# VH-VL binders against Netrin-A (NetA), part 18

Target 1, 267 residues: Netrin-A (NetA), of Drosophila melanogaster (Fruit fly) (q24567r46to312)
Amino acid sequence: EPRACIPDFVNAAYDAPVVASSTCGSSGAQRYCEYQDHERSCHTCDMTDPLRSFPARSLTDLNNSNNVTCWRSEPVTGSGDNVTLTLSLGKKFELTYVILQLCPHAPRPDSMVIYKSTDHGLSWQPFQFFSSQCRRLFGRPARQSTGRHNEHEARCSDVTRPLVSRIAFSTLEGRPSSRDLDSSPVLQDWVTATDIRVVFHRLQRPDPQALLSLEAGGATDLASGKYSVPLANGPAGNNIEANLGGDVATSGSGLHYAISDFSVGGR
Short names: E, the ipSAE of ESMFold2; O, the ipSAE of OpenDDE; V2, 0.75 times the mean of E and O plus 0.25 times the DockQ between their complexes.

## First folded at step 4 (VH-VL)

Design J5 (from J1 with heavy chain E100D G101T S104W G105E W106G Y107S D108G A109P F110L I112Y; framework fv_iluzanebart; at its last look DockQ between E and O 0.01; V2 from the best seeds 0.00; counts 0 for: pae E 18.2 > 2, placed apart)
Fold by OpenDDE, look of step 5:
Structure J5 (fold): chain C 267 residues (1-267), chain A 123 residues (1-123), chain B 107 residues (1-107)
Amino acid sequence: as target 1 above (267 residues)
Amino acid sequence: EVQLVQSGAEVKKPGESLKISCKGSGYSFTSYWIGWVRQMPGKGLEWMGIIYPGDSDTRYSPSFQGQVTISADKSISTAYLQWSSLKASDTAMYFCARLDTYSWEGSGPLDYWGQGTLVTVSS
Amino acid sequence: EIVMTQSPATLSVSPGERATLSCRASQSVSSYLAWFQQKPGQAPRLLIYGASTRATGIPARFSGSGSGTEFTLTISSLQPEDFAVYYCQQYYSWPYTFGQGTKVDIK
């Protein structure tokens, strides 16, 4: 039997096209704020100034620890603007991991969803949920037991670990058939993708950040924002509706999403 | 600026072969689906098929399956629509268009169009 | 395939008046609906996608509404340049299909 040459694992995202729904400074100069050691520092972004630009290409460029490049979204408004990153891999990969490296001193996402496509963006399905409130936001339990019967389903995990500068999703971890992927068509299909989409829903309430905001007095109205992600060609009911509370505290705070690296392991 | 530029008008006879082209520029050609749409004289728009130039994944509308061939050359950012044997009924305007699959609202809006290629097939 | 049906076939409207165009799907397409404008001798132009989102550069007088099987394109105040044929298109399920079009002409 011709031993299918198992292609080497590569970072499939390297130099791959990525589209961001929001980029800081795209509509003119904008204010964004960083948070370090309970101190807020605010800066101006402007896409017309290379020194003040944070383009989406920074997500898939060559990572250099000595020269960190970042993508930054526009400052988030209380209305809960959906911010998305869409990565095109150009071909089908069997994915092993998806990693988002946060920019230094950037606000941390609280809730986000990774979607995948197997048909170059014609249809999308949930790949992984992240939230401090999995049940509340996504109707999914945190740390769902995984068996062979559901190893092809998206899980929900908490990303609010205080020291995590990276959001990592292992596609095979905790899945029973992962030990013999070649013998599991279902799991192979699960890890196969042509495109990855990250949807950011909510930033972490920076207790320290909220204290630094003079305007941080507003009650989190969790009822103020409904986010729906339309899924094309999916089974009926795959639309994820999440009630995301508009954090009034984020208004004017310059809070935003900032990612330095978007990496995807695959073969 | 995103542009799709199609080849010029064609006048052909029945039974002849034809290949028309659509060249994309101003964007990553390999990262977006390109589709072909037929418009017969005085009629509406009809999907013919789509191709992803990155790996040449091609989808046809059932009515056009086997009737035409859609292809792409990513090296020159060009998509093609071809007939092996033209019919008089193939007389139409043919548009290429880009599908924006990066939109939050879903996949599929045709955000950019070529100017069209008129194909006339007559005896 | 999903059949898209537009009504009316022709809509005669005076400049400055409101125009309302309807599009019906044979089955639910959720919000995966686009509206296009086509002028004679020109390629179609995307007006609305996601049933209600205006494409870049589209005037505010154009609005889309609806979900599932019933959709509406509204031109709040018809301008001279708005006389054209309008097509709806579903992109919920392949093959993507267009409506037969509504011609908006001057009354």
Scores: ipSAE 0.514, ipTM 0.778, lowest interface PAE 1.2, mean pLDDT 87
Fold by ESMFold2, look of step 5:
Structure J5 (fold): chain C 267 residues (1-267), chain A 123 residues (1-123), chain B 107 residues (1-107)
Amino acid sequence: as target 1 above (267 residues)
Amino acid sequence: EVQLVQSGAEVKKPGESLKISCKGSGYSFTSYWIGWVRQMPGKGLEWMGIIYPGDSDTRYSPSFQGQVTISADKSISTAYLQWSSLKASDTAMYFCARLDTYSWEGSGPLDYWGQGTLVTVSS
Amino acid sequence: EIVMTQSPATLSVSPGERATLSCRASQSVSSYLAWFQQKPGQAPRLLIYGASTRATGIPARFSGSGSGTEFTLTISSLQPEDFAVYYCQQYYSWPYTFGQGTKVDIK
């Protein structure tokens, strides 16, 4: 007997090219650090050694079983250093989700934006904001309710929840016309993309106890600095200054972005 | 400023136990691997093992597995190398050294060395 | 384990001359290769790491080169204080291993 045939969504990111603005070890051996349970652990990345390389290809590799592979950025410095991932889907897709899986023990992002393009990367519009400071950084309330008048707008979610190892965006959740997508040109356009760009602006503050191990016997005032952020504005300006705690956060902290999987549900 | 200071020379008889020490100062002791290196009289350098004092993760070279014990007391910034029963063939100079890496892998060059501890085992 | 083989065992060189020391690994160690200097009665001193990067405080006359399985330490214009034993060491894969040493003697 014939059944209704609806195109299935797939992971449109499989084997898709990803360009990272920063990859650990690309300019020679570098040290990066992970922070867990009041301890700091630092390691070496080096692009010339496959066992110590963390390329962007790891984000969309066809084989991502229990052997976790990671992309890692270079350590973040104190100013002007937004890190980006750009994923080319190869054609127009109608998207249902974008998911970033954090690497084990990775420093956690605090503020970031997902952008989409419908013109193969020529122009970008916000798709989703994430921040512990949605109102201050992006002028939006966290977990905003959506009506028909604004269901095509990017919203902001707070990512400070503990134990969460993934950052997930459902493109249609909470949007009233999603139950009748075929009758909504607005939402059909909303979910359509040819490219996805993730811009990382700020990392969550590391545990103060773990930062003490950065310098011999020294104490660090991790909380003394205020953040400043240059908000994204389309093709211009995507940077937030990251100052996690004076000189400790400038270069020696080893803080970086580390993502093991970049998944995009589409058709 | 970074210093590794080892305990003094030891003269022992076969069958005796021994524990020699390596005290680190001028850096965060729990953030760096410490390695032990043996040098027999007139011979080259041999890796014995490494320890990460932060969690006591310890790795031995195959030739030394089961022959010595490597440990650390992070409360006093000290690493140890010990034998339960010395042999005359244990007569050697023993160095501790810090790996220039913060990494879990313990993959880095030996950037600071202790002065060495001479252990002499003879009847 | 990765075997590190140094040659020659002894190198006789006059002060002011160039010394070239070789180190071969039994399998690739990429650039994870260090060179150490040891004088009688002293602890070893790190000279070169990453195959070619000079450690802090090491004079420019010391240089390293190579990658994979073949490595060279060059000492240009030897000074009296450079007569010592030199060791290479891989830190690519545990267990880390030293070469057997090259003694640089005054001719």
Scores: ipSAE 0.000, ipTM 0.396, lowest interface PAE 18.2, mean pLDDT 78
Fold by ESMFold2-Fast, scan of step 4:
Parts: structure tokens; C-alpha cells; sequence
Structure J5 (fold): chain C 267 residues (1-267), chain A 123 residues (1-123), chain B 107 residues (1-107)
């Protein structure tokens, strides 16, 4: 029954390999931006420079609040490409939680999915969905009624509130057989995994004032739900475009996915 | 740099045993499946089987189950393909390759290949 | 097991021409399809995975398309170094299977 830490549960992700499909600065120096309190702050990432590198391998190090390190994806280009983090546990574990600690002041994910594998990445199944639009994007209700007939199914969590520092998923929470796990083959199979994959689909829109400060002379098209911002170092005619109604990722905006810690409780 | 280096060519007689190797370097050897692929002279590619070195989870193609043994020694980042008793029909080029499960949203392709080990079973 | 069938067995083209290679699966493999190039005396090289994603370092003239059971590899302007045997491979379900290959030969 207890979901609190017990002696036989550990952070199964500690020192485990994490592979990111995208890392800032891996294709040469790149510009990323953070948005806070109507402000935009941009910086350079470069994987050849240790002071400007943000590799995924730091995600599974021992958590240290005094020195927060981040993995950062490459800035999104507005193409709609997904970004993936894959964590290999090395063997089968019974998982109690999956937690992603968000990087301070970084753009927040709007829509993402946690998948699990029981065969070292040969096949994947959904474990948990997160979205501001659960029904629209994933065809799942934001609050699922879970009985014994569907306790092995992934649910969707609403992320519309801005006051979150982490994305947390408790594998057994709200599942009827969780108190009798040893007698439930269905739930034992549900919580068993060799790998966890996080797929980021969308970024939350930053504060409109902070985003509009990106480039002086930016224009907003209210009718089309888009705005365009001139590029500082581009030819005079070049602009950055963003969707006002959700997808705000564009080339030059510096919007990216950033995570400081990736933890998985298991035994 | 990711590399898979295979052992050298072998010339054997029918009935002899053989163990060939595939050494990985430049990546976490225990975090990727290693596949074995056969190519008979002048023919195409055939899947033999795969192994996950981290826990030795091994899967064989049906036509190779019981014909060969796939194993790995993670302490030296080396995978093995072994025959207890070779047949003339085992004459082929044998490739090892790394299976990439990270670059796409599902299982992945063989992204890095060894140079191949030519096995000739004469007589 | 899923049978992969490639056509044609041999494709004769001149440099600069467009080459189109086909691969058919006996049942749906979704987009879990890869294309490999093999030159004489060499190990195969990954070209395309996920049916349409080009592997790192692969020239833009190579493109893949298709889903389900019908897949195509296109080489838009064939270069001398592209004369090779091409294999498709499904990784939708085990056992994974290769096509028999298409040899791209000079006219």
C-alpha cells in the first residue's frame, strides 16, 4: 500500500544512460532563450565548450540543489519535430514513479508522453500523457475514471496551470489493485519496465510580453493568430513567425526543452 | 567514435567448433542491442539474432534457433557468435551491428556495422 | 514472419537519372522500415529509417516514403558512387526481416 520510499526502492535512474534525440550546441554554436517575468534572456550553447554544454548525461547524476545542471534540446525550428529522452534502466524494474525536474526559467512543455519498454527499446507502450489539451491531442479525458477493467491503461494529466516545477507520474496512484500489487499480475506487468522514453510534443507559450520583446518592431496578426518578428542579423526581409494559439516555436525564438533531473523510483 | 570491430577470417572443416567476436567501442556497450546478420556468397542479408549485453537477453530468428549461440562479455565490450559443429552450409560473411532504439519513436535500425567476418567451411 | 519483397531485382540507370526502388511487406509494418546500401566488399550502410528519416551523413538525394505495406527509396540524381545493392528491412516485429535486395547497375 505505502507509496513512500522504503529500503528496497531506489532511484533506478541513478547513473543510468540517457540519450536525447536533440542537444543544444551539438550542431555547432546555437542560441537558446529563457523567459521570466516579461523578460527574455538569450545565451549560447556549444557542446565543444564545457562551460556552454548541456548534455543529457547530467540528468541521472545525484541531485544537487546547490548546483543545478540542465540538459537543453536544440532550439525548435517550428517544423513540429518531437524531442525524445530515452532512459535505459539496464534490467527489469517495478517502477513507482517517474519525475522530470524542469530547468529554472526555461520554457515549459505543453504536451508530452511518457512511454515504457519491457524489452530494452524494441517496443514501447504509453505510460502517461501530459497536455493542456488531453482530449484534442491524445483523445483522452483529463480526468479518467479508473476501475479494475482499465487500471493497466495510460491516463492524461492536465498541465494548464503554470505553477509547476516538475512533471511527476506515480505509476500506481488511483489504480484499484495498488494495495494488493503482489496478487495483481495486471498491475505487476503495468509497472514493469526496462526503459522509459519521454517524448516532448509541444512547448507552452511564454508570456506574450516577454515573447514580443524578442525583436523590436515585431508585428502581431490578430486575424491569423500569428505574429512575425524581424531577425536582427538576417537580411532586412527576414522574419520569425509564431502561432498565437499554442505552437510558438520558431527559428530564432530560442524556445527549447530543458530538464535538470530525471528520476525513476523502482526495485 | 562508435566502432564495431570483428575477428578475422576463419577457415574450418565440417564438425569443428568456432567462436567469432564483435568488439564495441565509443559508446555504452551495455545499453544497445547487438545484432548478427548472415550473408551467404552472392546472396542477401539474413537476421540471425540479437543480444542485449546489459542483461544477456537474447533472441534468435527461427531458422537459427539451436544452430548457433549468441553471447556477450560486457567486461570487455565483446559479443560472440558460436557454432558447436560447423557445416559446409555455414560458409558466409557474418556481420555484427548495433541496433539504435534511440533515434526514432519506436524500435530502431542497425546504425553501425562491423566489417564482417568471412567463415569458410571446406570439404 | 513478415516477408519483404523488393522490385526490381536489377535496375539499370545512367548517372544523373532518377532511380526508384520498391519494397513491399506481406503485412503492415507501419513506418518501421529501414533502407541500407551495400557496395561490393563492404558492410551495409544505413540510409533511411522510420520509412522517411535520412540517417546522419546521408546525401539529400536519397529519400524514403511510404507506410503500411508499400515503401519507396528514391535517388533523385544518381551519382557514380551510388551503384550498389539496396536492401529494405522491417523492424516492426520479431523476427526482423530483409528484402532480397535491388542491384542498381550502370547502363
Amino acid sequence: as target 1 above (267 residues)
Amino acid sequence: EVQLVQSGAEVKKPGESLKISCKGSGYSFTSYWIGWVRQMPGKGLEWMGIIYPGDSDTRYSPSFQGQVTISADKSISTAYLQWSSLKASDTAMYFCARLDTYSWEGSGPLDYWGQGTLVTVSS
Amino acid sequence: EIVMTQSPATLSVSPGERATLSCRASQSVSSYLAWFQQKPGQAPRLLIYGASTRATGIPARFSGSGSGTEFTLTISSLQPEDFAVYYCQQYYSWPYTFGQGTKVDIK
Scores: ipSAE 0.544, ipTM 0.808, lowest interface PAE 2.0, mean pLDDT 83
ESMFold2 (binder alone), look of step 5: mean pLDDT 92; pTM 0.935

Design J6 (from I4 with heavy chain W106Y, light chain N92Y S93N Y94W; framework fv_iluzanebart)
Fold by ESMFold2-Fast, scan of step 4:
Structure J6 (fold): chain C 267 residues (1-267), chain A 123 residues (1-123), chain B 107 residues (1-107)
Amino acid sequence: as target 1 above (267 residues)
Amino acid sequence: EVQLVQSGAEVKKPGESLKISCKGSGYSFTSYWIGWVRQMPGKGLEWMGIIYPGDSDTRYSPSFQGQVTISADKSISTAYLQWSSLKASDTAMYFCARLEGYSSGYYDAFDIWGQGTLVTVSS
Amino acid sequence: EIVMTQSPATLSVSPGERATLSCRASQSVSSNLAWFQQKPGQAPRLLIYGASTRATGIPARFSGSGSGTEFTLTISSLQPEDFAVYYCQQYYNWPYTFGQGTKVDIK
């Protein structure tokens, strides 16, 4: 029998306020595109039209599989444009997971970071990195073991899973003191947060055949611009090499970030 | 309208206690940080501390930790700054300000300020 | 804590002239920098946040620039109502800190 009763973990994000730095249609009607199989389909978003609005509040509302609601960012027009979602829990919670459910048929994130705040947004600390290029973008190995001397450090995980519909982060997984959390002030501090911030850095490349549909019978590669990324050692990192994995965020492509659900396990 | 209204000027003797107030109206009081700023006569601005009224999480600037107490009563949308024993060096104008919440990016700003409370401590 | 240093302490200019105020941080604050105006007997007024974004109602003659450690506030054509003390403030890390202020005075 436990010596003390601790409340059960619940979805602490339910009905919590979410603010997006970018929402499709907030600056007037805009065009976004979805890429599936060998086809591109484009649609209009407009925040003044309820049938074409995709607000951030949809991320923490009630969703079901028959009527999935999505938040959509504005179409990304250049490389290096970051998009941010900030979720306010209102109080300090001990977090066990953070999960982002991807919007069906939407472009998928390639690189992103989850940050946490313990002071209602005054300061932010990396919580988890996700990327197909952990070393190049964030200076972190794609697989990292954590010992007692560094169990409060953020790790980097590969987001490339062809059939995965979500991005999931378990706060205590692989941390040595996780079974003795009540006796670990370091790990208790690690899992505690008042706010969660998700920063999207890069989108995955769309299907090559869908990209060809953007040409007027020509042979131009729409992703042919220079693609370089800062080194992960600080926001002042220098570009070292063109990203051959492809940054395809170009005007007219309709590429954007889209998420259907943002859930956080906490108590 | 969104506004912060502070209590009136105070004249006190050294050793006396004092509690001044900052009342918010026109917004969700429990959802925004309230900060306190001191301005000594003829000097610049300095942050004393901030409080989040929703859970009373309070942060002090290092030079003010233990010198003052910041509190809030969310039932009447009022934040407080309190001294247990005033000193002549506490003579200053005290401002409260609301920290604008994250609304469209990382940029937060103190854009709503109270009118100030002048505290004079002399024998 | 992050130390904010403003220069000059006093700037004497004539109405209609350009005023340039500098603010330096002891370490990088990214773009998390605000500028405030304070007139005698009044509370500070927010002018610029995010280093370069004008607050609501602030005239276009006020502009901010810079990132990292070096920041500038420019008043392109100084009006009589612009004579005041100006403060920069970083909000990159707690504790938040102000510069010492620059007084813009009539020449």
Scores: ipSAE 0.014, ipTM 0.548, lowest interface PAE 6.8, mean pLDDT 81

Design J7 (from J1 with heavy chain E100D G101Y Y102S S103Y S104Y G105E W106G Y107S D108G A109P F110L I112Y; framework fv_iluzanebart; at its last look DockQ between E and O 0.01; V2 from the best seeds 0.00; counts 0 for: pae E 18.0 > 2, placed apart)
Fold by OpenDDE, look of step 5:
Structure J7 (fold): chain C 267 residues (1-267), chain A 123 residues (1-123), chain B 107 residues (1-107)
Amino acid sequence: as target 1 above (267 residues)
Amino acid sequence: EVQLVQSGAEVKKPGESLKISCKGSGYSFTSYWIGWVRQMPGKGLEWMGIIYPGDSDTRYSPSFQGQVTISADKSISTAYLQWSSLKASDTAMYFCARLDYSYYEGSGPLDYWGQGTLVTVSS
Amino acid sequence: EIVMTQSPATLSVSPGERATLSCRASQSVSSYLAWFQQKPGQAPRLLIYGASTRATGIPARFSGSGSGTEFTLTISSLQPEDFAVYYCQQYYSWPYTFGQGTKVDIK
């Protein structure tokens, strides 16, 4: 019997190409702010300065706890700019997990969507939704029960846990056929991907950030910015409208997305 | 250095078959999409289709579906565009281009282009 | 498919002046937009990707801006070598589509 060489699970993202739609300091020196213990610390990023650069390569480089490297987006302005990370795996993998490690003291995403491609980035479908407001932003209930009939559909989960430094998506968790993946072509197809795209829609409003935004006089209603992500070739072209905070709330705050590690488990 | 080198200019008659080539060098040919772009005289750029040489996944623009065949030979790092029966309307410059990305920066996919192949179809 | 529309079709500008080219997408392409320059008899050259990032070797006078459906290429001070046709392209979803081009000629 041909011993199906069960390929070893690997971090398929390690040293894989990643494209960021936004990188801090790419258009010149920019100010970004970190938040720790109710204190705001602001710094300057500049892509021309290696000591002040936060390139996308940092997402898939070798992780060193003693030397954390970060990708940082440009400061988010209320203008509704979606920030995306696109990871190319180079070949088809059966994915087991997708993990984003947040940079220390960085603002936390509130709402984001992970997409997958099975054709090297030509088409995309939703893989997982994250939001504190799943119903409101994505029209999906949080933690919907999954049966065999819908185990190949994207779910929505709340990422707003205190002290969340990692966003993790297990592709097989809660899916009935996960116990026997080899006998489920549908689930195999579901977990198969050549590329991963992360779309950030909204940042969390940590209490410290809201308090320290002294310059933003008004209630930071993050609900005023609508982002539409068109899904061209996905099964249900659901226009995902995400609300980003109004222009007033993010102006000058230096809020941005910052990720230290993008890892993908697969075989 | 990444290079795409295309085959030379072609002069053909209507009804003839044609296969033009694009050879990639200086990079992993199998790891990047490569595509063909048509440019009719005095006109804009039109995607014809793309191929992933690693697995030969091929995608055509709707307007070119069934009109041309895109293929690749990864053993010689070459992509092909072919017609079974040329028309006068196929007279154009044809470019091959690589779809790429950067580790450090967001990248547009078409970072390298061939020099173009002029195809002239006349009676 | 996503339709890309460029404006104007022709832009006449004097050397040293600012040129502003527009590109509109029929639907959001996020920041997955590139700008190309094409000179007569040459292949297109990548100028800008990610809507606002200059490609390697591209002069600082070229800048891109925009997100979603509206994009702009700006040449701050037009040089003689900048007279060419410029194309925008979305690479958000297949099929990747080009704008019809803007010809920048000398006034």
Scores: ipSAE 0.068, ipTM 0.596, lowest interface PAE 2.9, mean pLDDT 85
Fold by ESMFold2, look of step 5:
Structure J7 (fold): chain C 267 residues (1-267), chain A 123 residues (1-123), chain B 107 residues (1-107)
Amino acid sequence: as target 1 above (267 residues)
Amino acid sequence: EVQLVQSGAEVKKPGESLKISCKGSGYSFTSYWIGWVRQMPGKGLEWMGIIYPGDSDTRYSPSFQGQVTISADKSISTAYLQWSSLKASDTAMYFCARLDYSYYEGSGPLDYWGQGTLVTVSS
Amino acid sequence: EIVMTQSPATLSVSPGERATLSCRASQSVSSYLAWFQQKPGQAPRLLIYGASTRATGIPARFSGSGSGTEFTLTISSLQPEDFAVYYCQQYYSWPYTFGQGTKVDIK
């Protein structure tokens, strides 16, 4: 059955205002690190230097492989707050998709929630959950079945297999009435939004073999990040939040979120 | 970088107690499960049990439940395997190893191994 | 518990030849299967995890395949340093279990 994108959609996020709760270099020069092919590289971000700034504006501008612009959060720690992106669409849109494109070499999110608002940010409802721990973090089963009675509910997807550099949510996929959207007030309301908010909870844990290949200081640097923690026949202790080296960590240079494009298809 | 260093070989008599150690370095000790593996002379590998040093959650293989005690002291990054009363059948090589925690519920391959501790128990 | 059965018990091959080792699980272990190499007097070394992913530093001549109950380790061009005992291990369900080992002798 066809569930094609509705004709005449636009990227409703293009040039729309985005507010980030955290931006690298917003309080002066900061160190951030990433790794590629098991090699670590560290750089400096600084919002006062345009050549080293990674503002939220980069999320809704045009990008291509020759001139990729990025928003980067500050490095996240186990004790830090969740990182949020809030996009104001300016009016009601019927949304077809929400896509976040990762920057080159970006660490991948593990647990996050997309919320929507229909009242210009006064109230928020879940739109999509992503996690390797859907039930424990969000109270939702991974791969919930959908029928006409619950097709207007947020689902949770397990993101343990990051084969591509983007995170995508199709608002109508797997929802029976999407085949005849014009006849479904329930799904028309479901896809309607004035604002989108993305809340990042956890990063994916780096490949253990890549972590082992880093120099001693490099592995310790990564240990302070806010990562998903494997569950061993129940929780690894009472704290589900990752703490790879909280008691022994000497560095604050954990990984960070880095997104080059925040796209929202709508009409 | 990552190292697991075990205590030295032991020669004991039946009925004696013994505690052998495995010290981890080069990684966050409290964030990885440590497993103990027995290899009897001329035989293959047997899982004995695992411990998560962060909260001391300990799991034993059924054949070893009640036969041995696995513990850890996170303040010195050391895991232990101990017997209250050794038997001649406890003669074996004992390895500690770190579990790769990339996937579900304390499951993972043993990515780094200690050098082994030979325990000999005889008359 | 899940029984892991390896075959053959001993395999004699000449350098440069292909070696194929088998591992069978008594019930499905999905892709939670590792291969280890153990040389005399040494601790085991991780070769393959996730049934098919080579551990860092493992030569490309080692490859793993399979899912569910049947798994294979292949050494495409056996080298003199590959003389060892090879173990498969499931890490799908506690208690984790090893196969009994396959000894690879270099002719």
Scores: ipSAE 0.000, ipTM 0.381, lowest interface PAE 18.0, mean pLDDT 78
Fold by ESMFold2-Fast, scan of step 4:
Structure J7 (fold): chain C 267 residues (1-267), chain A 123 residues (1-123), chain B 107 residues (1-107)
Amino acid sequence: as target 1 above (267 residues)
Amino acid sequence: EVQLVQSGAEVKKPGESLKISCKGSGYSFTSYWIGWVRQMPGKGLEWMGIIYPGDSDTRYSPSFQGQVTISADKSISTAYLQWSSLKASDTAMYFCARLDYSYYEGSGPLDYWGQGTLVTVSS
Amino acid sequence: EIVMTQSPATLSVSPGERATLSCRASQSVSSYLAWFQQKPGQAPRLLIYGASTRATGIPARFSGSGSGTEFTLTISSLQPEDFAVYYCQQYYSWPYTFGQGTKVDIK
């Protein structure tokens, strides 16, 4: 009964250290925005104020559905810089899933990658890609088949679904040897990790109507594929500029990455 | 304050066993790799190996595999470097050092060093 | 394993002059390169990591540059306390490796 000696799967991320490369309000008070029902709502974040702080340490605490706590990145400024969340499991785990619960009403990631390390951060390998443009951005097909010859290959999943509330990755899903893991050293190595790193590459564009609904003085330039919306509480002349097609990345948009829970199933 | 404190100088004869220590303080000892570096008299720095105290994952440089044993006792935040049988060619300064861990970049350079342990092996 | 080669072996300069030290990797190490300073009887001290990022407490006269296989450490207006041996180290791939060192001597 060799399997009787194997511990049950638990949330290996619970109470584990997690650090973000970017957190809203770390460089002083900043403005972030949420988009819901064709409306835009903006708020202030400030890490020196407990009521307006959104730290990464809340990602691995117990989740409460009545009072959801979120980590928020700094608002994107159009530079194209990546934002990273790194979770240290402390020891080697056999992983069955990685789940990121998106913060309610926050902008949704368009492209991201989950990496794993088996050596406490000395080396990293791709675990799973997510993108609306898998081939263009990551050079991977959107619907990749895995056979016995490539069971240890990271795949790319399409994120074009309009109402995604979580990003979920099942480590063994669609891999031929998954039902007989004990007989597959390749899959045993594939699911083993000491650390998980999530790299956010870009955000999905918000509905253009949501940016216009709260700012009646907004202007649309269809020829340039952009529109401008006056900023409330901004100096005269401040506006949000956004592309009508494709990604929106402007300092006035309040677009940011936001996650409420980071869970990892392991043993 | 992050600090690595190494054991004192040793004078040994060929064939004797030796275990030297490196005690970490001021940080989470089990969350960082610790490396061992040799410096022979008048020569440069050589990587010997590394250990992750949290799970005792240990890696050796090819030149030191089978020559030494690296271990750690996480209950007292101490890493060890051990020889079963010393040779005159083991005469050197031995440094321990912590590998930096940036959560967004992973394990990095040696950021904090011990003061060194001088090992002299002579007849 | 990745071989790190430093040049020159010894660099003789006068105080106030600029010193330029080179480090070459046998294969690309991206930007995973560190520079260390060691004075006689002392442990090495981290100067630069990520090829160009100065470590905490390191004076602005120290700067690093390069990526891939060729790297440079520059000390502008060399001070008396800067006479030491300097080592480069790659941490791109295990086993990690050091260069042989460049000794910066007073001329």
Scores: ipSAE 0.479, ipTM 0.787, lowest interface PAE 3.0, mean pLDDT 83
ESMFold2 (binder alone), look of step 5: mean pLDDT 91; pTM 0.932

